# Designs tried in a protein design chat: VH-VL binders against q8ixk2r445to577. Part 8

Target 1, 133 residues: q8ixk2r445to577
Amino acid sequence: FFGMLQNKGLTDYCFDYNPPDENQIVGHQVILYLCHGMGQNQFFEYTSQKEIRYNTHQPEGCIAVEAGMDTLIMHLCEETAPENQKFILQEDGSLFHEQSKKCVQAARKESSDSFVPLLRDCTNSDHQKWFFK

## First folded at step 1 (VH-VL)

Design ka10 (framework fv_recaticimab)
Fold by ESMFold2-Fast, scan of step 1:
Structure ka10 (fold): chain C 133 residues (1-133), chain A 121 residues (1-121), chain B 112 residues (1-112)
Amino acid sequence: as target 1 above (133 residues)
Amino acid sequence: QVQLVQSGAEVKKPGASVKVSCKASGYTFTGYYMHWVRQAPGQGLEWMGYINPNSGGTKYHQNFKDRVTMTRDTSISTAYMELSRLRSDDTAVYYCAREIYSSSGYWFDPWGQGTTVTVSS
Amino acid sequence: DIVMSQSPSSLSASVGDRVTITCKSSQSVLYSSNNKNYLAWYQQKPGKSPKLLIYWASTRESGVPDRFSGSGSGTDFTLTISSLQPEDFATYYCQQYYSTPTFGQGTKLEIK
């Protein structure tokens, strides 16, 4: 799968990665923003290694969650995907993070009107359902 | 069934504090912001603030900032709103309400049944 | 804060009437990037909590009868009840969520 990764519950919002410094694409948090349909900063690829790749820039980034954290961070992709970069996209649209045993949920960013994807206990909520557009 | 159940009515004297509880059931408590809205007799609705039940982070309206404290206990899926230094014009029904998602997640559903707080004498 | 003003403050009507309630915001609640109006309508019956009727100015909440409709854009909004029923006598509130949430003062719909 590839394209804009959109939330079923937060219906106008897509995964978005637009780091303020284009010389350093790694280490910043993945956010949610209004889907603009133009790809670019909202274009992601789901791979056979269960990675969510950001392939707009070189080198390509892979979404990861560090141990004990709940935020999705951009890392460099590795030859063999480490466990912290593996997400199972399930038939119902859930994104299950294998290492943490949690699901990716659309959530409001604290102290702001912005939204972010965060790891949460898995539920049947539409805020945990994602699809490629 | 998604439900918010609030604590019972309170009668307080001026200068006292009141703490209202709101127990959530039927959904993941930490997944949604909880807001507090009050309504004075015969008046409209007034937003007081919200709490993020996951982090404990809060945002208060400037009119309440110096007197309100919002907390939560995730082990019992309960949010609290404490208002201190009560005045007679704090007499109102106090509601908790869950923020729901859509494109921006700014409207409220469900609402608790309300807690009547009377400040007298 | 964005100030919300409703008119009328109250009105009397009979079952079967068409009722229109107006809401005006002190500044636009239309977000140009997504072309959506950040406005909701609630119904409150005496002794009850508010109930969501409409969001995005014109989208009816699931389970709300189709006699309720919302319209308007920017700063001027209306809630219309096309054929008033006995259960519709209540106070109605508009709410903006473009910024920190604010509500109108309410419109009380009374039986004539």
Scores: ipSAE 0.007, ipTM 0.525, lowest interface PAE 12.6, mean pLDDT 84

Design ka11 (framework fv_recaticimab)
Fold by ESMFold2-Fast, scan of step 1:
Structure ka11 (fold): chain C 133 residues (1-133), chain A 121 residues (1-121), chain B 112 residues (1-112)
Amino acid sequence: as target 1 above (133 residues)
Amino acid sequence: QVQLVQSGAEVKKPGASVKVSCKASGYTFTGYYMHWVRQAPGQGLEWMGYINPNSGGTKYHQNFKDRVTMTRDTSISTAYMELSRLRSDDTAVYYCAKDLYGSGYHPFDIWGQGTTVTVSS
Amino acid sequence: DIVMSQSPSSLSASVGDRVTITCKSSQSVLYSSNNKNYLAWYQQKPGKSPKLLIYWASTRESGVPDRFSGSGSGTDFTLTISSLQPEDFATYYCQQYYSTPTFGQGTKLEIK
């Protein structure tokens, strides 16, 4: 699958990556932003290795979760996907991070109107359900 | 105890290669990136690159890209940094360092004791 | 690369003094999306490895005494030692990790 990765509960919001340094795509947080349908910062690919790849810049980035953290950040993609970069997209739309045993949830940043994907205990909330558009 | 133990001092001639080892203990070796930082005598710190020990993936600073190779052996929790075509200005203490969160560029919470490499003719 | 500049290059102080070391980045290391400053401080004693003191500009690393504090945002940062102890005489480095990691040139804290 590929395209915009949209949230079922937080309608009109998609995974978005806009790094502050165009020459270094590693280490910055993935955000949620209004879906625009034009690719660019919102174009992701779900691979057979269960990676979520960001192909807008070269080298390609892969979404990962830092040890002990709940934020999704951009890492460099690797020849063999490491466990911290593997997400199981389930039939119900849940995006399960196997290494942490948690699910990706659309959440509001503390004290702001901005939204981000965060790891949370798995629930049947629509805010934890994702689909490619 | 979380610890990084590096190989001993090396003396090399210009044009030679040096390979420094860094053995990790007390934490999950594959969970955190291993960085290499060097320090010339009386000078500041210079980042050289990192390796993700889980995948073997690497990123090198432009200044070292043509001469450095970083590898690891997960069976013995050891990372390696090889620098080739040595010059006199490569004389430095070379450190391995673990990133704080396992995500690449985060700051370095645990450092090896350093390996002194002297390049002289 | 982002250039990190520290001031002063050295300073002399006495035990019990409050000292401040400043660090300036050539561009902002504040990431607006998460509101975090990608700035760390390290202490290095002669013949020893650097030791992480502060990260995210103001978060103190576990085991670091509370006399060490970091402040600042964007391009201007300070490390403060509120009551200098004998073991604090060392060289201090700031580091950005917003892009490819770079360090300041260091500030040597000497006995007065």
Scores: ipSAE 0.000, ipTM 0.547, lowest interface PAE 14.6, mean pLDDT 85

Design ka12 (framework fv_recaticimab)
Fold by ESMFold2-Fast, scan of step 1:
Formats: C-alpha cells, sequence, structure tokens
Structure ka12 (fold): chain C 133 residues (1-133), chain A 120 residues (1-120), chain B 112 residues (1-112)
C-alpha cells in the first residue's frame, strides 16, 4: 500500500514528515498534520517487510521507534529491516509495533493543539486505526 | 516561492475596528495554520492566535479573545484578522506567519507586516 | 504562559567579535519523549519581518550562515555569533513553542 496514511478517529490528519533539508532526511519526529491530496511529505509506502517508508526522496527513510521512547522518528532504511522499524498494519486498521508490543495512536502533542503519532497500549480506539488514502 | 502579502497601513480612532488581510501563495494554503503576531513600537513580539484554514477553527490568546476574530477565504487563499474596540496601546505592526510544516509553532514564513496606528 | 527572559537587552560589538546572547525560560521547554528543546531564534532588522535563524535550540535554518549557532537545554539557551559581520547588526529574539508561543523581549546588537 502507498499514499497518505490517515487516522480514522482524527479524520483531518495524516502522517507527515517534512525534513528542513531534503538531503538530511533522518533524525526528526514524524507528526500528524492536515491531510492534503498532493502527496509529497505525506506520501508513505507500507512494504512487504512491514516498513513505513518515506520514499519520495533518495535515500529512503523508514519510520522507527527507539528503545524506551514512544515517538516515531525517521531513520535511514536498511537492507534488512531492523525490528524497531517493523509495524504490522492489521485488518482492523491498527498499526502494531512488533518490538515494543504497542500500537500507534494519534495523540495531542504535550502542551499544544498539535498532534503526533505515539506508541500506546493497544486498544480498539479509532485514534489507533489507520488507512491509506 | 512562498509569499505572504498583507494589506496596507491603517490609521484608526480609539473604539474603531481594523481588519488586516494576508494573501498566501506558493504553497497549499489549507495545509498549514496561519498565525498572527504583533509588535508594538520599540517592543517585542506578541502571539495573538491562529486559524486552521482547512476547517476555519481558531485559537486566540487570552489577551485578545474578547476582541479578535480570525477568518479565511480559501477561494482566494487569504486570511483575515479583525481587532475591535481599538485602544492606543493596540498601535503596532501586525504580522501573519505560517508555522513550519512539522506542526510546531515556530515561524518560517512571515508577511511584510501591516502598521496599525490608533490615535485621537 | 512560559516567560522568556533575554540578556543583555542591548550590546555594542565590532565586526569580527564573538557575540553571545542568552535566553532563559520560566519552565523547561525540553520534551522528554523526543528529547527536543522547543526553542527558536529570530533576527529582525529595522522595518523588516523577523527571520528564522535556529529551531530545536541548535538546528540552523537553511541558508543561515554557520557563524550562527544555538546551544543549551531545558531552561537556559545561548545564541552565539562567531566573527560578527556588518549585516548581523539587528535585534535577536528567542521564542518557545513548548506551549502557547512566547517571545523574549529582544537583544539589540549595535555596531561599536
Amino acid sequence: as target 1 above (133 residues)
Amino acid sequence: QVQLVQSGAEVKKPGASVKVSCKASGYTFTGYYMHWVRQAPGQGLEWMGYINPNSGGTKYHQNFKDRVTMTRDTSISTAYMELSRLRSDDTAVYYCATDYRYGSEYFQHWGQGTTVTVSS
Amino acid sequence: DIVMSQSPSSLSASVGDRVTITCKSSQSVLYSSNNKNYLAWYQQKPGKSPKLLIYWASTRESGVPDRFSGSGSGTDFTLTISSLQPEDFATYYCQQYYSTPTFGQGTKLEIK
């Protein structure tokens, strides 16, 4: 699958990654921002290796979660996907992070009206349901 | 290229209202919050609020929320900020600014500013 | 609101000098989950809009010369300009975006 990765509960918001320099694609947090139909920094690919790739640029970025953290950050993709870059997109729309055993949830950024995807204990909340559009 | 072009200078009497416009080009207008920040003569910057151009939703700073109204017209990619019941201490340069795409409220692109003078 | 305090309010310097401007927040602007400081720096020249220099406390905006650097964490932040150039005489502002945005009062950098 590929396209804009949209939240079922927070319906106006999509995964978004806008590195300040397109030649420095790693190290920044993935956010949720207003969905637009134009792709670009909201265009992601879900691969057979269970990666979520930011692949409109080269080298390709892969979403990862560092040990002990709950935020999603952009890493460089590797020839063999490490466990911290694997997400299972379930039939019900949940994104399950295998290494942490947690699910990706749309959540408010601390002390603001902005939103970010965070790892949380898995629930059946619509804020944990995602789909490609 | 991203451009934010604001309306021209205004001179108003105390008690009047002023409406400043900000026309956006070079990016997807509905994809970013539009913020308003003012600066009184010789003083620092003061955040007033934002509008979500996609939904029309707004958030105003407590100091302004009884007097400010933010709107937009998506057909012409223009945001508006109206401040009512003007006082002499509302004399300032008013800026529109878009937040950086990361959804964090630091401001990459600014309008040129609109000078509003409130005097008797 | 988080209160931002800058020091000094003004300073005079010569071309080639190293200049240091400090900014203190009334509470931490470090978000523990991503280990980022929600702090930006701007340059403003008379009659012009502010220009973003640095965000995330230490990341330079594209096109900003490497003589500008930001450092610090939590509540104490510094903007350093090494080898000051004529075009650097301006007012500098820090801004937090951890909560509702607030700016410091500004530091005016004047030619000696």
Scores: ipSAE 0.006, ipTM 0.576, lowest interface PAE 11.3, mean pLDDT 85

Design ka13 (framework fv_recaticimab)
Fold by ESMFold2-Fast, scan of step 1:
Structure ka13 (fold): chain C 133 residues (1-133), chain A 121 residues (1-121), chain B 112 residues (1-112)
Amino acid sequence: as target 1 above (133 residues)
Amino acid sequence: QVQLVQSGAEVKKPGASVKVSCKASGYTFTGYYMHWVRQAPGQGLEWMGYINPNSGGTKYHQNFKDRVTMTRDTSISTAYMELSRLRSDDTAVYYCARHEGYYTSYAMDVWGQGTTVTVSS
Amino acid sequence: DIVMSQSPSSLSASVGDRVTITCKSSQSVLYSSNNKNYLAWYQQKPGKSPKLLIYWASTRESGVPDRFSGSGSGTDFTLTISSLQPEDFATYYCQQYYSTPTFGQGTKLEIK
């Protein structure tokens, strides 16, 4: 799968990665932003190693979750995907993070009007359903 | 030096298919997206689609979605564009071009020399 | 499907002239989150492939002479050649990459 990763519950929102410095793509949080339909900051690939890659840059970035955290962070991809970078995209659209046993959910950031993908207990909520377009 | 070398000119009959190749050298083939753009005689540039050589993932323009197939062979650093059910208005020069994405630019910085495809009456 | 419109379709100029080519998009190609304009300019000489001149609306590609400059934001963009040289006679295209890539119809720069 390849393209923009859109949320079923927040219909207009897609995975988005907008680092402050495009020459330093790692270390920042993945966000949700209005889908603009043409890749770039919203262009992701789901790989056979169960990675969500940000392939618009070299070296390639891979979405990861650090121990004890619930936010998705951009890390460098490795030759063998570490456990914290493995996600199972299921047929129902749920995105399951193997290491934590939690699902990616579209959620409000703090008390702001901004949205981010966060790890939450798995449910059948449309906010936990994702698809590539 | 970075180079994209395309296959030679083709003359086809209406209804036939054509498969154009684009061989990359001088860079990591799987690190750059490969686009296909065509140009009819005396006309402007028309984007057809792209392939990610690393994953094989593709995106096609709606006008070509039913007739175009883009593939690649990473063992020989070559991308392919096949266009089926050719019409006379498919007569054009077909270009491959690479882009890297967010880091350096989304613009197409290296282009092949073009492949002329003529669809006879 | 952003439509790109260039003006003029053609112009005649002499070596040493300052020439300006404009490009208008049907919707903004400025991405507010990174404040970048997803717009490029290409040069194409007869029988040759397009050559990238400018990306991000105003960033000059490596090896491109500094007489070429790009400006503008949102929907209105300009390519300027400050002092035209003999090798600059060509067709120029703008291209947006904010959505599905689309090109302007081209501006042919010819000798007066």
Scores: ipSAE 0.006, ipTM 0.534, lowest interface PAE 13.6, mean pLDDT 84

Design ka2 (framework fv_recaticimab)
Fold by ESMFold2-Fast, scan of step 1:
Structure ka2 (fold): chain C 133 residues (1-133), chain A 121 residues (1-121), chain B 112 residues (1-112)
Amino acid sequence: as target 1 above (133 residues)
Amino acid sequence: QVQLVQSGAEVKKPGASVKVSCKASGYTFTGYYMHWVRQAPGQGLEWMGYINPNSGGTKYHQNFKDRVTMTRDTSISTAYMELSRLRSDDTAVYYCARGYSSGWYEAFDIWGQGTTVTVSS
Amino acid sequence: DIVMSQSPSSLSASVGDRVTITCKSSQSVLYSSNNKNYLAWYQQKPGKSPKLLIYWASTRESGVPDRFSGSGSGTDFTLTISSLQPEDFATYYCQQYYSTPTFGQGTKLEIK
């Protein structure tokens, strides 16, 4: 699967990676942004290794969750995907982070009216349902 | 109605600076990147840079990096492009244009009406 | 920067004609990972701002008449107007957005 990763509950929003410096691709938080249909910063690839890969820039980035955190960050892709970079996209649209046993949910960022994907306990909420467009 | 409305024409002397404004309406200002493109008389289009209105982050083309500053004011949905140390070859129509990304490039779906900047002694 | 070259520089045509404008990039603007060509086409009338016609080489912008079509891949692209209308007389520009955006020099479409 590849394309724009859109939320079922927050229907106008897609995964977006918007680094402040194109020369420093990794280390920043993945956000949710209005879906624009142009690919680019919203174009992701779901791989056979269960990675969500951002290969629009070089070097290729892979979405990861640091231990004890609930935010998704961009990390360098590895030859063999580490556990913190593995997400299981299930038939019901949930995006399950196996290492933490949590699901990716669209949520409002604290102290802001912007939105971000966060790890939360798995529920049947539409805010935890994702699909490639 | 989605539109971008720019400030009026400017006449400047060499060495001066000019600041062009671009007021957005009809859409979420912080949801789309704002690019600046210029067009010299009888010539083609030249991309200058962009600003992410949400973060304030910018990227400038190498040709303008030492002289251009892009800013925005989210409270009035307005973007600004300031070009300093003006030369006669900076005479052009300056456009703001809506795109969708910072850190990656794109096409421009909505354009301002343009601001004519004339640099002459 | 990627250099964009358009041909012809100017073209005279009559209403009802099929018009073809070409655009060549100095390097490929096809991104292999998503199989998309990072190329757009614009229409500009005298004294007016450019108007987006086509993006992703062949996707027509909302509200653009279907007589406009884009084709091509990699380094060679074409904008076709299948049956020219009076309002189509304008200058047309191609633009790549694979890297730092660059535009072609423009093709002026004039009444014959």
Scores: ipSAE 0.006, ipTM 0.569, lowest interface PAE 12.4, mean pLDDT 85

Design ka3 (framework fv_recaticimab)
Fold by ESMFold2-Fast, scan of step 1:
Structure ka3 (fold): chain C 133 residues (1-133), chain A 120 residues (1-120), chain B 112 residues (1-112)
Amino acid sequence: as target 1 above (133 residues)
Amino acid sequence: QVQLVQSGAEVKKPGASVKVSCKASGYTFTGYYMHWVRQAPGQGLEWMGYINPNSGGTKYHQNFKDRVTMTRDTSISTAYMELSRLRSDDTAVYYCAREGYKYGSYFDYWGQGTTVTVSS
Amino acid sequence: DIVMSQSPSSLSASVGDRVTITCKSSQSVLYSSNNKNYLAWYQQKPGKSPKLLIYWASTRESGVPDRFSGSGSGTDFTLTISSLQPEDFATYYCQQYYSTPTFGQGTKLEIK
């Protein structure tokens, strides 16, 4: 799948990566922003290796969750995807992070008016349901 | 209220190491990247690097990559910057600074600064 | 690294004056995807840490007086103080964060 990764519960919000530098895409948190379909910061690819890739820049970035953390951070993609970069997009729309056994949920970023995807215990909430458009 | 409180002034000999601390309060320490910026006497500001307090991940400027180490202790909401093999031109005020609230590597809160003097 | 050039290096002004400080980047700091300019402005008084005034080129930080405004896009940016007050005499720095953060050399605003 390739496109904008939209939340079912937080309608109108999509995965968004706004790197400070097109030549340095690593190390920053993935956010959620209003889906606009304009520009490259909202276009992601879900790969056969269960990666969520940010392919609009070179080198390609892959979303990861570092051990013990709940935020989604951009890392460099590996030839063989490491476990912290693997997300299982299930038929019901949930994004399951296999290494942590948690699901990606749309949530308000602490101390701000913005939204971010965070790892949370899996539920049937629409805030944990995602689809490509 | 957000506060970043840094350790006191240091005087070092060339070749020594210095470790500066930055204690955060008034916000969720793990929610914002912590950057380090220095300023030599009468000069402008120079970015050194950052640490993600949540993961411990770091990124250093090429000029400091072989001599700087950034760490943190989440139990006391404190970030550290250690600079080794000090030279006289490392004499500067060293600041910790929080990454901007609206995402982006601009700095919305700064520590008071730690003066490091390197002299023989 | 992106080089930031500020002009003038120093400026003398009187209370009530309109002051403009210019900042130029060696390459564009406008990100095409989000149409944002990755540029900030800081005020620094002697012996004190820098204070954020403006981010995203034109967004004023909370608590910063409305006499401060930022403008420009791409490579050319301006900080304007519409009616200078006594507390505004300080050194001003621009900073890009489009790539590895870099600062201008500073503009010292002095009392005439």
Scores: ipSAE 0.006, ipTM 0.551, lowest interface PAE 12.9, mean pLDDT 85

Design ka4 (framework fv_recaticimab)
Fold by ESMFold2-Fast, scan of step 1:
Structure ka4 (fold): chain C 133 residues (1-133), chain A 123 residues (1-123), chain B 112 residues (1-112)
Amino acid sequence: as target 1 above (133 residues)
Amino acid sequence: QVQLVQSGAEVKKPGASVKVSCKASGYTFTGYYMHWVRQAPGQGLEWMGYINPNSGGTKYHQNFKDRVTMTRDTSISTAYMELSRLRSDDTAVYYCARDTYYDFWSGYYFDYWGQGTTVTVSS
Amino acid sequence: DIVMSQSPSSLSASVGDRVTITCKSSQSVLYSSNNKNYLAWYQQKPGKSPKLLIYWASTRESGVPDRFSGSGSGTDFTLTISSLQPEDFATYYCQQYYSTPTFGQGTKLEIK
């Protein structure tokens, strides 16, 4: 699967990665932003290795969760996906991070009106349901 | 199993400060906001504020803003609420409570509560 | 702050009774963009902390018996206990989380 990764509960919002420096692709937090339907910063690929890849720039980025954190950060993709970069997209639309046993949820970023995907305990909430457009 | 364990009862004189602790276990401490809610004898519940254990960011209710300080120690998964310049009407049971979710749509409702800490302010 | 008012302040009932408790907010707690009511219900027994029963006005918390149900929208909400059990004698609080959290004054459910 590939395309814009949209939230079922926060219906107009998609995964978005827009680093300030186009030449420094990794190290920044993945955000949620209004779906614009043009691909670009909102175009992701879900791979057979359970990675969520950002293919807009070279080298390719892979979404990861660092130890002790609940935010999704862009890392460099590795030849063999490490456990912190593996997400299981389940039949019900939940995005399960196997290493932490938590689910990706659409959430409001503290101190702003911005939204971000965060790891939270898994529930049957529409804010934890994702699909590719 | 999620558990919040609070420090024991305190008796204070007017003008003193009290610091209540809340030790979390059974979940990722930095993944959920910790709120403080108090209850005066025979009265309802009153929200005081929260701390984000991950960032240390806090939000206090206007009624407590000049007297309350919320902190945390992530190495021992413990949140603290300190209330200064105590008055007799601060006599209450003080609860820590976990936020269910952090998202725009969820707001603040509380799925797990500590057992409460009784603070008595008397001269 | 949004003011929450509960009725009645106290209620006497017998085991097996159907009990209703009402909660009214001074302004709507329905958010039109997501069509959700930002309202929760808690149970508190003497000397114990509150326990979450209902959230989003009508969603029952995991582990809460199905005799508890929530209903209502906007400014008027009801908690219903369809067949009262001995362990249900407690004080019940509604809470809005549409803005800065505020609680109702509580409804004490007493054994008749």
Scores: ipSAE 0.000, ipTM 0.530, lowest interface PAE 13.1, mean pLDDT 85

Design ka5 (framework fv_recaticimab)
Fold by OpenDDE, second read of step 2:
Structure ka5 (fold): chain C 133 residues (1-133), chain A 120 residues (1-120), chain B 112 residues (1-112)
Amino acid sequence: as target 1 above (133 residues)
Amino acid sequence: QVQLVQSGAEVKKPGASVKVSCKASGYTFTGYYMHWVRQAPGQGLEWMGYINPNSGGTKYHQNFKDRVTMTRDTSISTAYMELSRLRSDDTAVYYCARVRYSGSYPFDYWGQGTTVTVSS
Amino acid sequence: DIVMSQSPSSLSASVGDRVTITCKSSQSVLYSSNNKNYLAWYQQKPGKSPKLLIYWASTRESGVPDRFSGSGSGTDFTLTISSLQPEDFATYYCQQYYSTPTFGQGTKLEIK
């Protein structure tokens, strides 16, 4: 799967990554924002290694969940995908993080000024449904 | 003291293009989404699109996607909106408007507006 | 896109009157995760830019007089001016920012 990763419940919102320096892409949080058609900071790939790759120049970034966190942070992709970078995009649209046993949900943290994808207990909410567009 | 200062009024003929500028000051330009909204005479407000001044990413309303181009120059904290193939019904006041923070918020600061008149 | 519908389109009132403007959205702008309504109200005077009055449906922007209040949730919202002042005659717009921004058609408040 390839393209914009859009939420079903939060209409017209997509994964969005906008690092301060395009040559230093790791360490920042992935957010949600209105889907745009430019395919720059909203272009992702779901790979056969169960990674969600940020489409950029080398080195490529892969979304990871750090220990004890519920946010999605950009890390460098590795030859073999580490456990904290593995996700399962289910047929029903749920995005399951294998290591934490939680699902990615469109949410808003109290301390955040943006919509963000967060790990939450898995439910049947449309805010936990995602599709590539 | 956040301010958005737009370029002056424009008079154009049908088929021409217009480029409106919006210079931001009093805040970090790249830290806030910049939207564009227009208003025809005696009519309501119509959203046109937005630009992320940091990345340059844009989203346009379907009604304008083939005619509008939004850009920015971060070195002078200025956003631009260019509308091509102008028609008489493009006559309107065009506003730039800042969204509070980088997220889903209302428009807290507006430019003074730029009147664009399209007539043969 | 979410369609915003205001009522009335215009109304006449006198200084000191209580005025209520309503706004309906074609779908809910309430986000269940934080229980906030992504709804704003703006005031626009002739020849001037819109001015933000209310956001989150009921939170007043800094500097806005307390005679302005917003209420409602989900799809039904109201802007209330408790005691109309001379400077309040203007056009008012509701706007949702839950999705791609859309505005109501406006309510022109005129002096009787």
Scores: ipSAE 0.756, ipTM 0.906, lowest interface PAE 0.8, mean pLDDT 94
Fold by ESMFold2-Fast, scan of step 1:
Structure ka5 (fold): chain C 133 residues (1-133), chain A 120 residues (1-120), chain B 112 residues (1-112)
Amino acid sequence: as target 1 above (133 residues)
Amino acid sequence: QVQLVQSGAEVKKPGASVKVSCKASGYTFTGYYMHWVRQAPGQGLEWMGYINPNSGGTKYHQNFKDRVTMTRDTSISTAYMELSRLRSDDTAVYYCARVRYSGSYPFDYWGQGTTVTVSS
Amino acid sequence: DIVMSQSPSSLSASVGDRVTITCKSSQSVLYSSNNKNYLAWYQQKPGKSPKLLIYWASTRESGVPDRFSGSGSGTDFTLTISSLQPEDFATYYCQQYYSTPTFGQGTKLEIK
């Protein structure tokens, strides 16, 4: 799968990565933004290694969650995907983060109008269901 | 055996466009990124951009964004790089080179190069 | 972009000599999460495409002779050829792949 990674519950929103410097993509948080954004910030690929790759940028970025955290951060992809970069895209559309045993949920950032994907306990909520468009 | 075979030398006038091809064999074409790097006579190596042959997604260096287009045809395992509005300082050898998709990686295999000469 | 600076731009040496080429990056290419340096070395002979010699700063590509070795970390890197052979006269380039790929200006290794 490759394309825009869209939320079933927050239906107009897609994974978006918009780093301050497009040539230095490591270390910033992945956000959610209105789908069909300009500039290719919304192109991701789900790989056989269970990675979510930032599809159109060099170096290849892979979404990760560090131990004890709940935010999705852009890391560099590695030859063998480390556990913190593995997300199981399940048949029901949930994105299960193997290392933490939690699911990716579309969530509103407190005290702002922005939305972000966060790790939360797995539920049957549409806000935890994702698909490639 | 992995091979990247590029199209032949081109001579162009200023203002023209050139399209260079790179045919891959010996590996799964859609499993590796294809990058383009050029080298002007007596100069060093300059990265231009890449294409993901699986998705068609591209990233171009800022110096080439307004003039370069990278495409691929998966049915014949071939990548293309088109550079428009050619200037004399675009005279260079243009290389395709692959990068392992499994991680950030150096250029492990290179095409033989395509010489592009821009002159009046 | 990360700027790569090589020194020297050229050097002359004899077969059997030990040769050292240096490469400096304008910022660190060490990725702390995996402790790897995203730095490669290439050899280019006249009229030929570059050939990968070393990656991850010190890992030799398969088929590359033992006389080639890479060292360094962060911003300062070295390529060493322990005993020059006639086929080693070429131009050598360092390259970072931590960010948008950039190359050093090259070091031309000539016969003395």
Scores: ipSAE 0.098, ipTM 0.747, lowest interface PAE 5.9, mean pLDDT 88

